# Ledger of designs, part 12: VHH binders against Prephenate dehydrogenase [NADP(+)] (TYR1)

Target 1, 284 residues: Prephenate dehydrogenase [NADP(+)] (TYR1), of Saccharomyces cerevisiae (p20049r14to297)
Amino acid sequence: KVIGIIGLGDMGLLYANKFTDAGWGVICCDREEYYDELKEKYASAKFELVKNGHLVSRQSDYIIYSVEASNISKIVATYGPSSKVGTIVGGQTSCKLPEIEAFEKYLPKDCDIITVHSLHGPKVNTEGQPLVIINHRSQYPESFEFVNSVMACLKSKQVYLTYEEHDKITADTQAVTHAAFLSMGSAWAKIKIYPWTLGVNKWYGGLENVKVNISLRIYSNKWHVYAGLAITNPSAHQQILQYATSATELFSLMIDNKEQELTDRLLKAKQFVFGKHTGLLLLD

## First folded at step 5 (VHH)

Design y05 (framework vhh_7nfr_2)
Fold by ESMFold2-Fast, scan of step 5:
Structure y05 (fold): chain B 284 residues (1-284), chain A 122 residues (1-122)
Amino acid sequence: as target 1 above (284 residues)
Amino acid sequence: QVQLQESGGGLVQPGGSLRLSCAASGFTFSSYEMSWVRQAPGEGREWVSSISGSGGSTYYADSVKGRFTIARDNVKNTLYLLMDSLKSDDTAVYYCAKDSGYDILTGYSDYWGQGTQVTVSS
């Protein structure tokens, strides 16, 4: 009946507002030392702000820890033991291994662990965006149904994974993507190559428009977001290394004028990515 | 921590000249490339010129090449832009930037000064 949110960063606030707008009772907290400031800031909010996570834990039927992955163990150690019997507990972080370890270590064993990850930034419309739901430890079938009912207000495309699958896929789809564009931007900066000019927005045609928007988004991220995706996830290290190795191998074939080997390498990659559909057009 | 203060702007007639200065503090000035970037009203920022940390290499936008000269004094921690044969299209606020303004889409941040207004008009 009551949804608790511990952490009112951008994503926690997004969830709190979406859930209250959908008619759910929502209780929130952030760091206790900021309670008076936050109470004034959120005086007109529909959610209830309380002093600390102990109060959230004691009153909530479903709790979302919307905190940084590096802090989750400490925060769950503090507030987790205050969770009532049958509470559903999860997080909202980009790397799930630290969440799962903290939840298993510190939560009462009669709590269900169902955690989520919205695969988008906090300032975009949630409709149609991917939302991962991980049913890690659930004694009650109704718990999973309840989480789905709460998340329905986001109108997201639900994806069901184990936490191991999530962290591996995150390494492939987010950590590697960030590494690729950070590497590209670093190369542009070091070589002083500037393929487009500020003030000439009409140059954003085709692939340039996509590239500029992705680059701006990635470089506008707070450093700790990428640190969470790349440093904290062991799968990310292997995938980033493999990406770097593949990029170097392709470049080596180009500079050695190995046209046939390069062509074979690219055709094999194309076959793997598109399966038997080598004639498919790339759509938006 | 990084501070950049521009000066030397003003109103000039077409064909006139101006010398802009930028006083830098809060970092090892000689270790970084410095740039001049300008912004005309209603436009985005346009890179104008860059100079290597040692002063051994200089680069210019095609629109200003042959008319502007970038220079630095690493003893005084000062960057200069000498502007000759000014045109109405040179009207803009001119900013001093640490590293390079044309890297702004790929870097976390260039440190920008407050800017100095250059108006070329009769």
Scores: ipSAE 0.000, ipTM 0.095, lowest interface PAE 19.8, mean pLDDT 79

Design y06 (framework vhh_7n9e_1)
Fold by ESMFold2-Fast, scan of step 5:
Structure y06 (fold): chain B 284 residues (1-284), chain A 122 residues (1-122)
Amino acid sequence: as target 1 above (284 residues)
Amino acid sequence: DVQLVESGGGLVQAGGSLRLSCAASGFTFSSYEMYWGRQAPGKGREWVSGISGSGGSTAYASSVKGRFTISRDNAKNTLYLQMNNLKPEDTALYYCAKDSGYDILTGYSDYWGQGTQVTVSS
């Protein structure tokens, strides 16, 4: 069987190399205008580079679209209809709703949709890292087993979710984390205070140092990427709204001097969090 | 390997102009958003400008909006920053950066070039 990869960005290239190293037949493409340059660059690669996604789609039994979430609809609209009968199709984007919508809209109805997401960056060893596998539409019983057999070479910890569960968990973890620290940094900027300057900063340890470093790490990346991903994930809106609501409620209790109600709410949250946490406190 | 090589920096008088270039290799340039950042002496990194993979969308820090223009030539794998009406406070090491992709569950890491020094004399 032939595995096709459309998109030779960092994750697509990682997959192509891992699959070829494991002995799978792999064919890849990226933008047609860069074909000659990419063919020279990957002349010694074990995968076969082809000119465009039509050639990948026509030859592959399993296709992974490793492209930006914002581009997936356009790319699947172009190459998806070229997929052969019984082809398994999936993506490798961090937000699954745009993938599923594109696949359902543009793929032949006889294609299976099984999509994946490696929960790590492209420079990390895949071994032991979480890998989400979403079995969205399988008309052929062998499709799910085939995807698992291909992914086995990554030696990842496989997690099986629906796309709704995936996007909800993504929103609840990353989107809320970014919203919280972007909000905090925005507050600092608006009131023009930053107490963690030279001289004072050397006396800040523990929680203050961790807080500042997380904020700097989040703000060191492009802000519009976070905004764009949150906008395209409907689950992110609900989680961010819930976070904002909870923050407002706690603030209201503090301002209204509702000490007992505040304490009860924080105790409930503490019991929930520590009931779920299975490790030692890093800042203890 | 991702490689980003900035050029075009130098010494310029206040009110002058410079055009920075960033030659990109090791990835499909048109598939990624690109941006310019800078770091002034004794200060942290500041995001300056960003551009979508297609070039259809751009964004700018308020400190440079109206003076700087970001652009890209996807056929040449090159990112540009046209800097007009330069001010002494624009003095910084300027770097281009590649987004490693939209990875909301793991976050993302930008790849930074080595930078090109811009010094604006008063």
Scores: ipSAE 0.000, ipTM 0.138, lowest interface PAE 18.7, mean pLDDT 81

Design y07 (framework vhh_enristomig)
Fold by ESMFold2-Fast, scan of step 5:
Structure y07 (fold): chain B 284 residues (1-284), chain A 121 residues (1-121)
Amino acid sequence: as target 1 above (284 residues)
Amino acid sequence: EVQLLESGGGEVQPGGSLRLSCAASGFTFSDYEISWYRQAPGKQREWVSTITRGGSTNYAESVKGRFTISRDNAKNTLYLQMSSLRAEDTAVYYCAKDEGYDLLEGYYDYWGQGTLVTVKP
């Protein structure tokens, strides 16, 4: 069985290396224009580098499109029709709706669609990290078993979702968090003089240090990350609006000194969201 | 700075034809593949067509056989000839260029302002 990777960004490269290390035959491509540069860069790699996605599609039994969500439709339209009979096809993007639309539109009808999303950065150990597997369209039960067998080498905690569930959860756990810190940073810009910018951010203490480091990490992202998390995920709009509404209501309770109502609201949220978990266990 | 400016949109009857243009500046036009995308009211942006540096073309299944993409490198202009237009083709059409390639992050696109095409019943 041959596994194809279309797109050798950080996640595509991680998958290619993990699969080859586990003994799988892997063939990869990225943009044809950069083939010679990539061939030199990966001359000692265990995977086979080919010029384009047509060659990957024609040879692979399982293909992972590891490209940006905004580009997936174009790439699948180009290389998808070259997929051989019975191929399993999926992506590795942060938003699944564009993948599913592209796969349904451009893939041969005899291809199975099973897509994945590793919920971690490309430079961390994959063991114990969450991995979403979405079995969207499979005519053959063995396809799902095959994808699980390939992904086993990552030793990840597998989570099985629909693509709709995935996009909702991603909106909640990433888009809202980014929106919150971006809005907070925008507010800070009004005050102009910050203790952390005067060289004391490490010694200011407590949650302030954590806050500053999270903000720096978020503000260091490229704009297309925010686009992928918010603009191209329809679920994100509703979740961000709900967050803004909830924040406004809590602030109103605080400003109006409605202590009992505020306390009851927070306790209800704690019980609903965390239930059995009373602290650091929720980080695991 | 990359600049893409679309034009040629308008109202047309079903079965009609329109020719869209995209004027490019701020980069060496002949060195890049350029694409057309569209976004219908209430829908997500969808890819329509791409033309490579060498002139090879690719099309979305929904427009194949009806639309023709072409380029004029001397004029830094991209074209989309649309024929046999249907109500489903009503959308804002965007010209897009790959903004750059990063060996670690892959590639990303840049879009123009768009031009509206309305196919009236």
Scores: ipSAE 0.000, ipTM 0.113, lowest interface PAE 19.4, mean pLDDT 79

Design y08 (from a07 with D102E I103V L104Y T105D G106S; framework vhh_enristomig)
Fold by ESMFold2-Fast, scan of step 5:
Structure y08 (fold): chain B 284 residues (1-284), chain A 121 residues (1-121)
Amino acid sequence: as target 1 above (284 residues)
Amino acid sequence: EVQLLESGGGEVQPGGSLRLSCAASGFTFSSYEISWYRQAPGKQREWVSTITSGGSTNYAESVKGRFTISRDNAKNTLYLQMSSLRAEDTAVYYCAKDSGYEVYDSYSDYWGQGTLVTVKP
């Protein structure tokens, strides 16, 4: 069995190295323009580098499209039709609807669609980290078992969801977080009041240090990350709207000095979200 | 721990020149493709230029012939020499590790803090 990876960004490279280290045959490509440079860069790599996704598609039994969400449709339209009979195809993006639409539209009908999402960055140990596996379309019963066998080398905690469930949970947990911090940054810029007015090193400590690090991380991301979380994820629209509505309602209670109503509302939210947790929440 | 730190920005008049630098640490600099991006106020981020580990260069249409990207692997430093600057070049310039296709993951991006370039008439 041969595993193909289309896209050698940070996560694609992580997968390629993990799979080759586990003994799998792996073939990879990135943009054809980079072939000569990548061949030199990865001369000592255990995976095989090929010029384009047509070569990956024609040789692979399982293909992972490790490309940004905004490019998935274009890349699958180009290389998807070259997939052989019985090939398992999936992506690795944080937003699954664009992947599923591209796979349904461009892949041969005899391909199985099983897609994944590692809920962590490439710098962390994969062991114990969450890994979503979505069995969207598998006409061959062995396909799901094969994907699980490949992913076993990551030693991740597998979570089995539909793509709709995945996108809703992502919208609920990530899209609002980014929207909230982008909104705070926008407000600081507009009113010209910065979180560290007295100087960066004088205000760094405790909660302020955490806030600054989160803000820097979010504002340091490439713009297509934000597009993937909000613009290309329809589930995010409802969650962001609810966030904006809730923020407005809380502000209204504050402006009208309705302390008891505000307190009651916050206690109900705390009870639902955190239950008995009174500090750091650790998820198993 | 990947770190990228830009410098060299400032104010210049149209037709002027600036040289930006990006100091890299926490990874094998010589092995990676590194890019310059920019973002003007109220606009989306724009790719400016890329240099591969082998030294091949590529440029956005808007900067071809005016900007030159280069690298010094011994110093772990990326450069952008900007000439014939125009008002539309006003932006915060970012150094970024770029390995080709980008996969969504909030923790996988490696960006610097940026350096502001202002072209004032």
Scores: ipSAE 0.000, ipTM 0.183, lowest interface PAE 11.1, mean pLDDT 80

Design y09 (framework vhh_7xy4_2)
Fold by ESMFold2-Fast, scan of step 5:
Structure y09 (fold): chain B 284 residues (1-284), chain A 123 residues (1-123)
Amino acid sequence: as target 1 above (284 residues)
Amino acid sequence: QLQLVESGGGLVQPGGSLRLSCAASGFTFSSYEMAWVRQPHGKGLEYIATISGSGGSTYYSDSVKGRFTISRDNAKNTLYLQMNSLKPEDTAMYYCAKDSGYDILTGWSFDYKGQGTQVTVSS
């Protein structure tokens, strides 16, 4: 079996090297304008570098599109139709709806769609890190087993989700978190409040340490990363709107001195978060 | 063709200083954040510093904050790293990178990094 990687950014390269080191046959491509440079750079690599994704698609039994979510539709439209009948195809993007739409639209009907998302950066060891595997469309039961056998070399903790579950969790845990801290930081800038007095290498104590670290991390992100989490994920729109609505409602209760109604709202939220159905435990 | 060429590395004693340079070509340099990353022998890649396209914002890892300074000259398409108070644990191959940013789920992502320049801190 041959594994194809379309996109040799840091994550694509990590996958290519891990798979070849594990003994898999791997064929890779990136943008054609970089072919000569990449061919020289990776002359001693164990994977095979080819000029374009048509060559990858025609030869591979399992293809991973390791490209940004905003580009996935165009790239799959170009290279997807060249995929062999029975090929397994997936992506490695942080937002799955654009991948699934592109795969459903452009791939031959006999292609299985199993997509992945490694929840870590390229500079960390993959061992023990979470890896989401989404079995979206597989006509052949052996396809899912094959993907798991390939991914085994990463020694990651597999998490099996639907793409809807993945994008909802990403919206809830990441896009809303970014929106909340971006809005908080914007407020600090406008009212000229410094939420810390010590540098990033000092601990302020308790919750303030967490707040400082999250804020600095979120504000270090490039716009296109936030765009990927918020703009391309429809679930993020609903969750961000709900966050904004809830913040406004709580503020309204506070300024109107509606102490009992505010207390009832917060108590219901506490019971939901720490109720038995959530399985959450408070740590001392 | 996107190209990044690092220079300025070498052997230096603990407490010494070095200035690294990175010559960039093949893209609109001032439009992108740039980063310095390093890789000690036999270890993973470690993030060091990032600078915004305009040079108005910088971010540093805790291991180098207060000792290293990242800067850029957009007129010369050149990125710099001034390294002071060098320690043996700073020994690594240093790379400049065209930074695509940090994602909390996937971590730091780089569009491209150069061939590197070796920094060795020993007496």
Scores: ipSAE 0.000, ipTM 0.110, lowest interface PAE 19.3, mean pLDDT 80

Design y10 (framework vhh_brivekimig_d4)
Fold by ESMFold2-Fast, scan of step 5:
Structure y10 (fold): chain B 284 residues (1-284), chain A 122 residues (1-122)
Amino acid sequence: as target 1 above (284 residues)
Amino acid sequence: EVQLVESGGGVVQPGGSLRLSCAASGFTFSSYEMSWVRQAPGKGPEWVSSISGSGGSTLYADSVKGRFTISRDNSKNTLYLQMNSLRPEDTALYYCAKDSGYDFLTGYHDYSSQGTLVTVSS
């Protein structure tokens, strides 16, 4: 069996190296215009670099599209039709709806669709890290078993979701967090506030230190991370809207000096958060 | 395994120039966006400049645009910051940083622990 990887960004490269180290045959490509440069760069790599995604698609039994969510439709439209009968196809994007739409539209009907999302960075040891596996369309249990056997080399904690569940959970837990800190940072920039007081080294320094470090990490990400979490994930739109609405309502109570109404709203929120016996640490 | 070692700092007069270097090891240097971040005494960190893995795209903070030039030599795994027309407000400890790549979950950079000190004084 041959595993194909289309896109040699950080996660694609991580997968290619992990799969080849585990003994799998791996064929990779990135942008065709860079083939000669990439072939020299990866001359010592254990995977085979080929000129384009047509060659990957025609030779692979399992293909992972490790590309940006905003580009997935175009790339699958180009290379998807070249996929072999019975090929398993998936992606590694942070938003699954665009992947599923592209795969359903452009792949042959005899291709199985099983997609993944590693919830960690490329420098992190994959062992014990969460790995979402979405079995969207598979004709045979053998396809799902094959994907699990390939992913076993990562030693990740597997989580099985539908793509709808994945996108909703991502919206609830990640997209709102990024939106909140992007909003805070953009507000600082617009009103020309510089709230920094701490160095770049991580020392325990209270809430201000936490705020600065989270802001630095979020604003240091490439823009397509934000796009994948929010713009291309419809599930995120409602969550971000609710966050914005709640922030505006609290701000209105503060500006209007409605202390009792503000207090009542905060107490209800506190009761919800700390009233659950979920094994969470008490922060008070 | 990732290591970033800054050098090239020193004391210069206003209007002077310095070139900072960052020697990188433990990762495929050409695959990552690199940045310069500085921290002035008594202030927090300020992002200065970023460069794409290929060197084809650069970004600068408004405070340094037109005066500083970021560049890289992928054959030597080295990042550079050419600083011209230095001002007293450029006095800071300068750090190089590696982009973590496409990772919405962690989203953090690797920073050097040491940095290199630039002092602009008469």
Scores: ipSAE 0.000, ipTM 0.142, lowest interface PAE 18.5, mean pLDDT 79

Design z01 (framework vhh_7nfr_2)
Fold by ESMFold2-Fast, scan of step 5:
Structure z01 (fold): chain B 284 residues (1-284), chain A 123 residues (1-123)
Amino acid sequence: as target 1 above (284 residues)
Amino acid sequence: QVQLQESGGGLVQPGGSLRLSCAASGFTFRSYYMSWVRQAPGEGREWVSSISGYGGSTYYADSVKGRFTIARDNVKNTLYLLMDSLKSDDTAVYYCARLSYKPGSSFYHFDYWGQGTQVTVSS
């Protein structure tokens, strides 16, 4: 069987290399105007580079569209109709609604739609990281098993959701984390502090290094990720608002020397967090 | 009305075994693929195994292959998961789920879920 990858950005390249290293036949393309440059760049790669997505679609049994969510509709409209009978098609983006709409609109009805999302950046070890797999439309469970067998080389923990559940949960869980680190980074920029210099040069290890690495990872994301997580999801708005409110309230307790109220509030938060793992607090 | 009810979970030590059951009612059980899906504390749902309507085909996540066995009894309308060599990583709530899939259909998803049964693997 042949795996096709349309788009050789960071995640597309990660998938192409991982699948090829695992022994799969992989055929890839990116923008046609860059073909000659990419062919030279990847001359020693084990995957096959071709000129366009028509060639990928006509030869592949499983296709992953590794393109920006804003561009996926146009790309699927162009290359999707060239997919052969029984092809499994999916994407690799942080927001699934645009993928599903494009796939439903442009793919032949005899194509199965199984899409994925690795919940990590392209430069981290994939082992043990969560990998969402969404079985949206398939005629046979063989398709589902095939996708799982391909993804097995990542050694990820597979999580099964609908696309609606994925988009809601991803926005709800990641929105406040992004908001917190974006606000922290904007504060550093305004004060003109370089925390990575402090962490790397004088304070190796500890929470400062973790903080710097998370901040760099979040700021390395394209702005489309921020828009998708925050702007288009009402649940994300509520999470960000709650974070801002809680931060302000804690600051007020500190400024007013409300030690007992501050301590009580923090202890209740601690009990909730640790109680979650035992189920004891949840039953109360 | 479709109902799925799991049982058989509990506390077990590493290396132990458990047998989960799912009692199904309100639909023609033999006409549907059935699955087990688990959710570890703080994680999303992870597919474990699926079985075809008449039991002729079984599918397993790589993490459980060789340790878990899915089975069904279409006379009793019951789905089973036999779990051997349990590891701490198998700790999760295990859900019985119905696959909305038929041979020749172009649509496949989990349309009904049970309430879940807790499996805890610890010393």
Scores: ipSAE 0.000, ipTM 0.170, lowest interface PAE 20.4, mean pLDDT 79

Design z02 (framework vhh_7nfr_2)
Fold by ESMFold2-Fast, scan of step 5:
Structure z02 (fold): chain B 284 residues (1-284), chain A 123 residues (1-123)
Amino acid sequence: as target 1 above (284 residues)
Amino acid sequence: QVQLQESGGGLVQPGGSLRLSCAASGFTFRSYWMSWVRQAPGEGREWVSSISGSGKSTYYADSVKGRFTIARDNVKNTLYLLMDSLKSDDTAVYYCAKLSYRSGTTFYHFDYWGQGTQVTVSS
């Protein structure tokens, strides 16, 4: 069995290397205009690099589209129809609704749709990290078995969700956090007041260090991460709007010096979020 | 019409063994993933194990891994769960289930269930 990867960004490359190291036959492609450059860059790689997604689709038994969320529809429209009978197809984007819509619209009906999302960055050890597997459409009973057998080499903590459940959880746990810190950074840039620089890291400690590190990490992400988490995820829109509304409400209470109402609002939030669990929460 | 009928449950002492069977009819058994799901008194459903149509691949919940073995006989249209080293925590009604086909449901979402067979592990 041959595994195809369309898109050799950070996650596509991670999958290609992990699968080849586990003994799987892997064929990969990225944009055709980069073929000569990529062929030189990956000359010693164990996977096979081919010129385009048509070649990947025609040869693979399982295909992972590891492309930008905003481009998934266009790329699947181009290469999806070239997929073999019985091919398993999935993606590796942070938002699943655009993937599912593209796969349902453009893939032959005899293709199975099983998509995945590693809930970690490309530079961390995959062992023990969460991996979502979404069995959206399986006509062949062995397809889900095959995907699990391929993913076993990652040694990840597997979580089985529908694409709706995945997008809801992603919106709840990631999109609003990114929106909040992007908003803070935008405000700092507009006012031209930013008390933290890279040098502040020498003071190691305190809550302020946590804040600056989160901000730096979020702003270091490539634009397609923001697109996937917010722009192309309808589940995220309500969460982000609620965040903006809550921020405005809290600011209004502060400006009007409504200390008791502010305190009551925050205590109710604390009870809901933490209940039994109080104290300092640190993020690594 | 799809029918799944479990048997083989009963009372057993801790450390004992049981073999559950599920007789399937009304569909092409060899073409579908089959699973065992259990429900303890007052608790929700817990997925136990799944087996591919060919029988080539099997998956187990961490709580039963190394103690239970799922198997199938595609000639007899029968699913089995071989339970060894039984613990009091294994006490539950065990259901044979046909895995959802062509759907985006979770691994625990099944389109057909049997009536269940009671397993009680007690001294």
Scores: ipSAE 0.000, ipTM 0.127, lowest interface PAE 19.5, mean pLDDT 79

Design z03 (framework vhh_brivekimig_d4)
Fold by ESMFold2-Fast, scan of step 5:
Structure z03 (fold): chain B 284 residues (1-284), chain A 123 residues (1-123)
Amino acid sequence: as target 1 above (284 residues)
Amino acid sequence: EVQLVESGGGVVQPGGSLRLSCAASGFTFKSYYMSWVRQAPGKGPEWVSSISYSGGSTLYADSVKGRFTISRDNSKNTLYLQMNSLRPEDTALYYCAKLSFRPGSTYYHFDYSSQGTLVTVSS
């Protein structure tokens, strides 16, 4: 069995190296105009580099499109029809609706669609990190088993969702978090208060340090990627709106000195987090 | 909350037949690959059969191939296992399974009923 990877960005390269290290036959491509450059760069790599996605599609039993969500439709339209009978096809993007739409539109009906999302950055050890596997269209039961066997080399914690469930969870965990910290950073920039710079802040401990690290990670990423993710996911709109509404309500209670109502609001939130949905004892 | 309720087990003589059912609730049944897994007394779990989303593809363990038939009814959120030509070796607790997220964890697993349905093949 041959595994194809279309796109040798950070995650595509991580997968290619992990799969070849585990003994899988791997064929990769990136943009054809970079072929000669990439062939020299990856001369010592264990995977095979080919000129384009047509060659990957024609030879592979399992293909992963490791490209940006904004490009997935165009790339699948180009290379998808070249996929052979019984090929398993998936992507690696953080939003699954564009992938599924592209795969349903452009892939032959005899292709299975099983897509993945590693919930970690490319520089992190994959062991123990969550990996979502979405079995969207599988006419062959062995396809799902095959994908799991390939992914086993990552030693990730497997997470099995529909693409709708994945996108809702992503909206809840990523879009709101990014919106909150982008808002906070924008506020700091406008009032020009940034007390944790090197040589200025003496106190970097505790939640202050966690706040700084999250802010730096979010602002170090490409701005338009987070904006695009929120725009393309309808679930994100509702969650961000709810967050903004709750923030405004809390602020209103604070400026009106409504201490009892504020306390009641906070206690209800605490009860929901620790009582209603967790069922866990409060542990230090 | 995901619920899988197995039924249809019982005591049967060698060569007999039983049909197991699994009523699923709390998730979008039509969007999940479903399986049957069994556990004989004192042994670990053994995968028996799997079925694709549409029911168009099925897979069987060599030990049951040709004797068991897996099927599903997505309109009723129900999974079935028709068991024919039963043998003493088929004696086990049978579990309906999907791979799913358990609330409170960072990973997914086979989501089995805690109860299963007991199949005993004895003369």
Scores: ipSAE 0.000, ipTM 0.097, lowest interface PAE 23.8, mean pLDDT 79

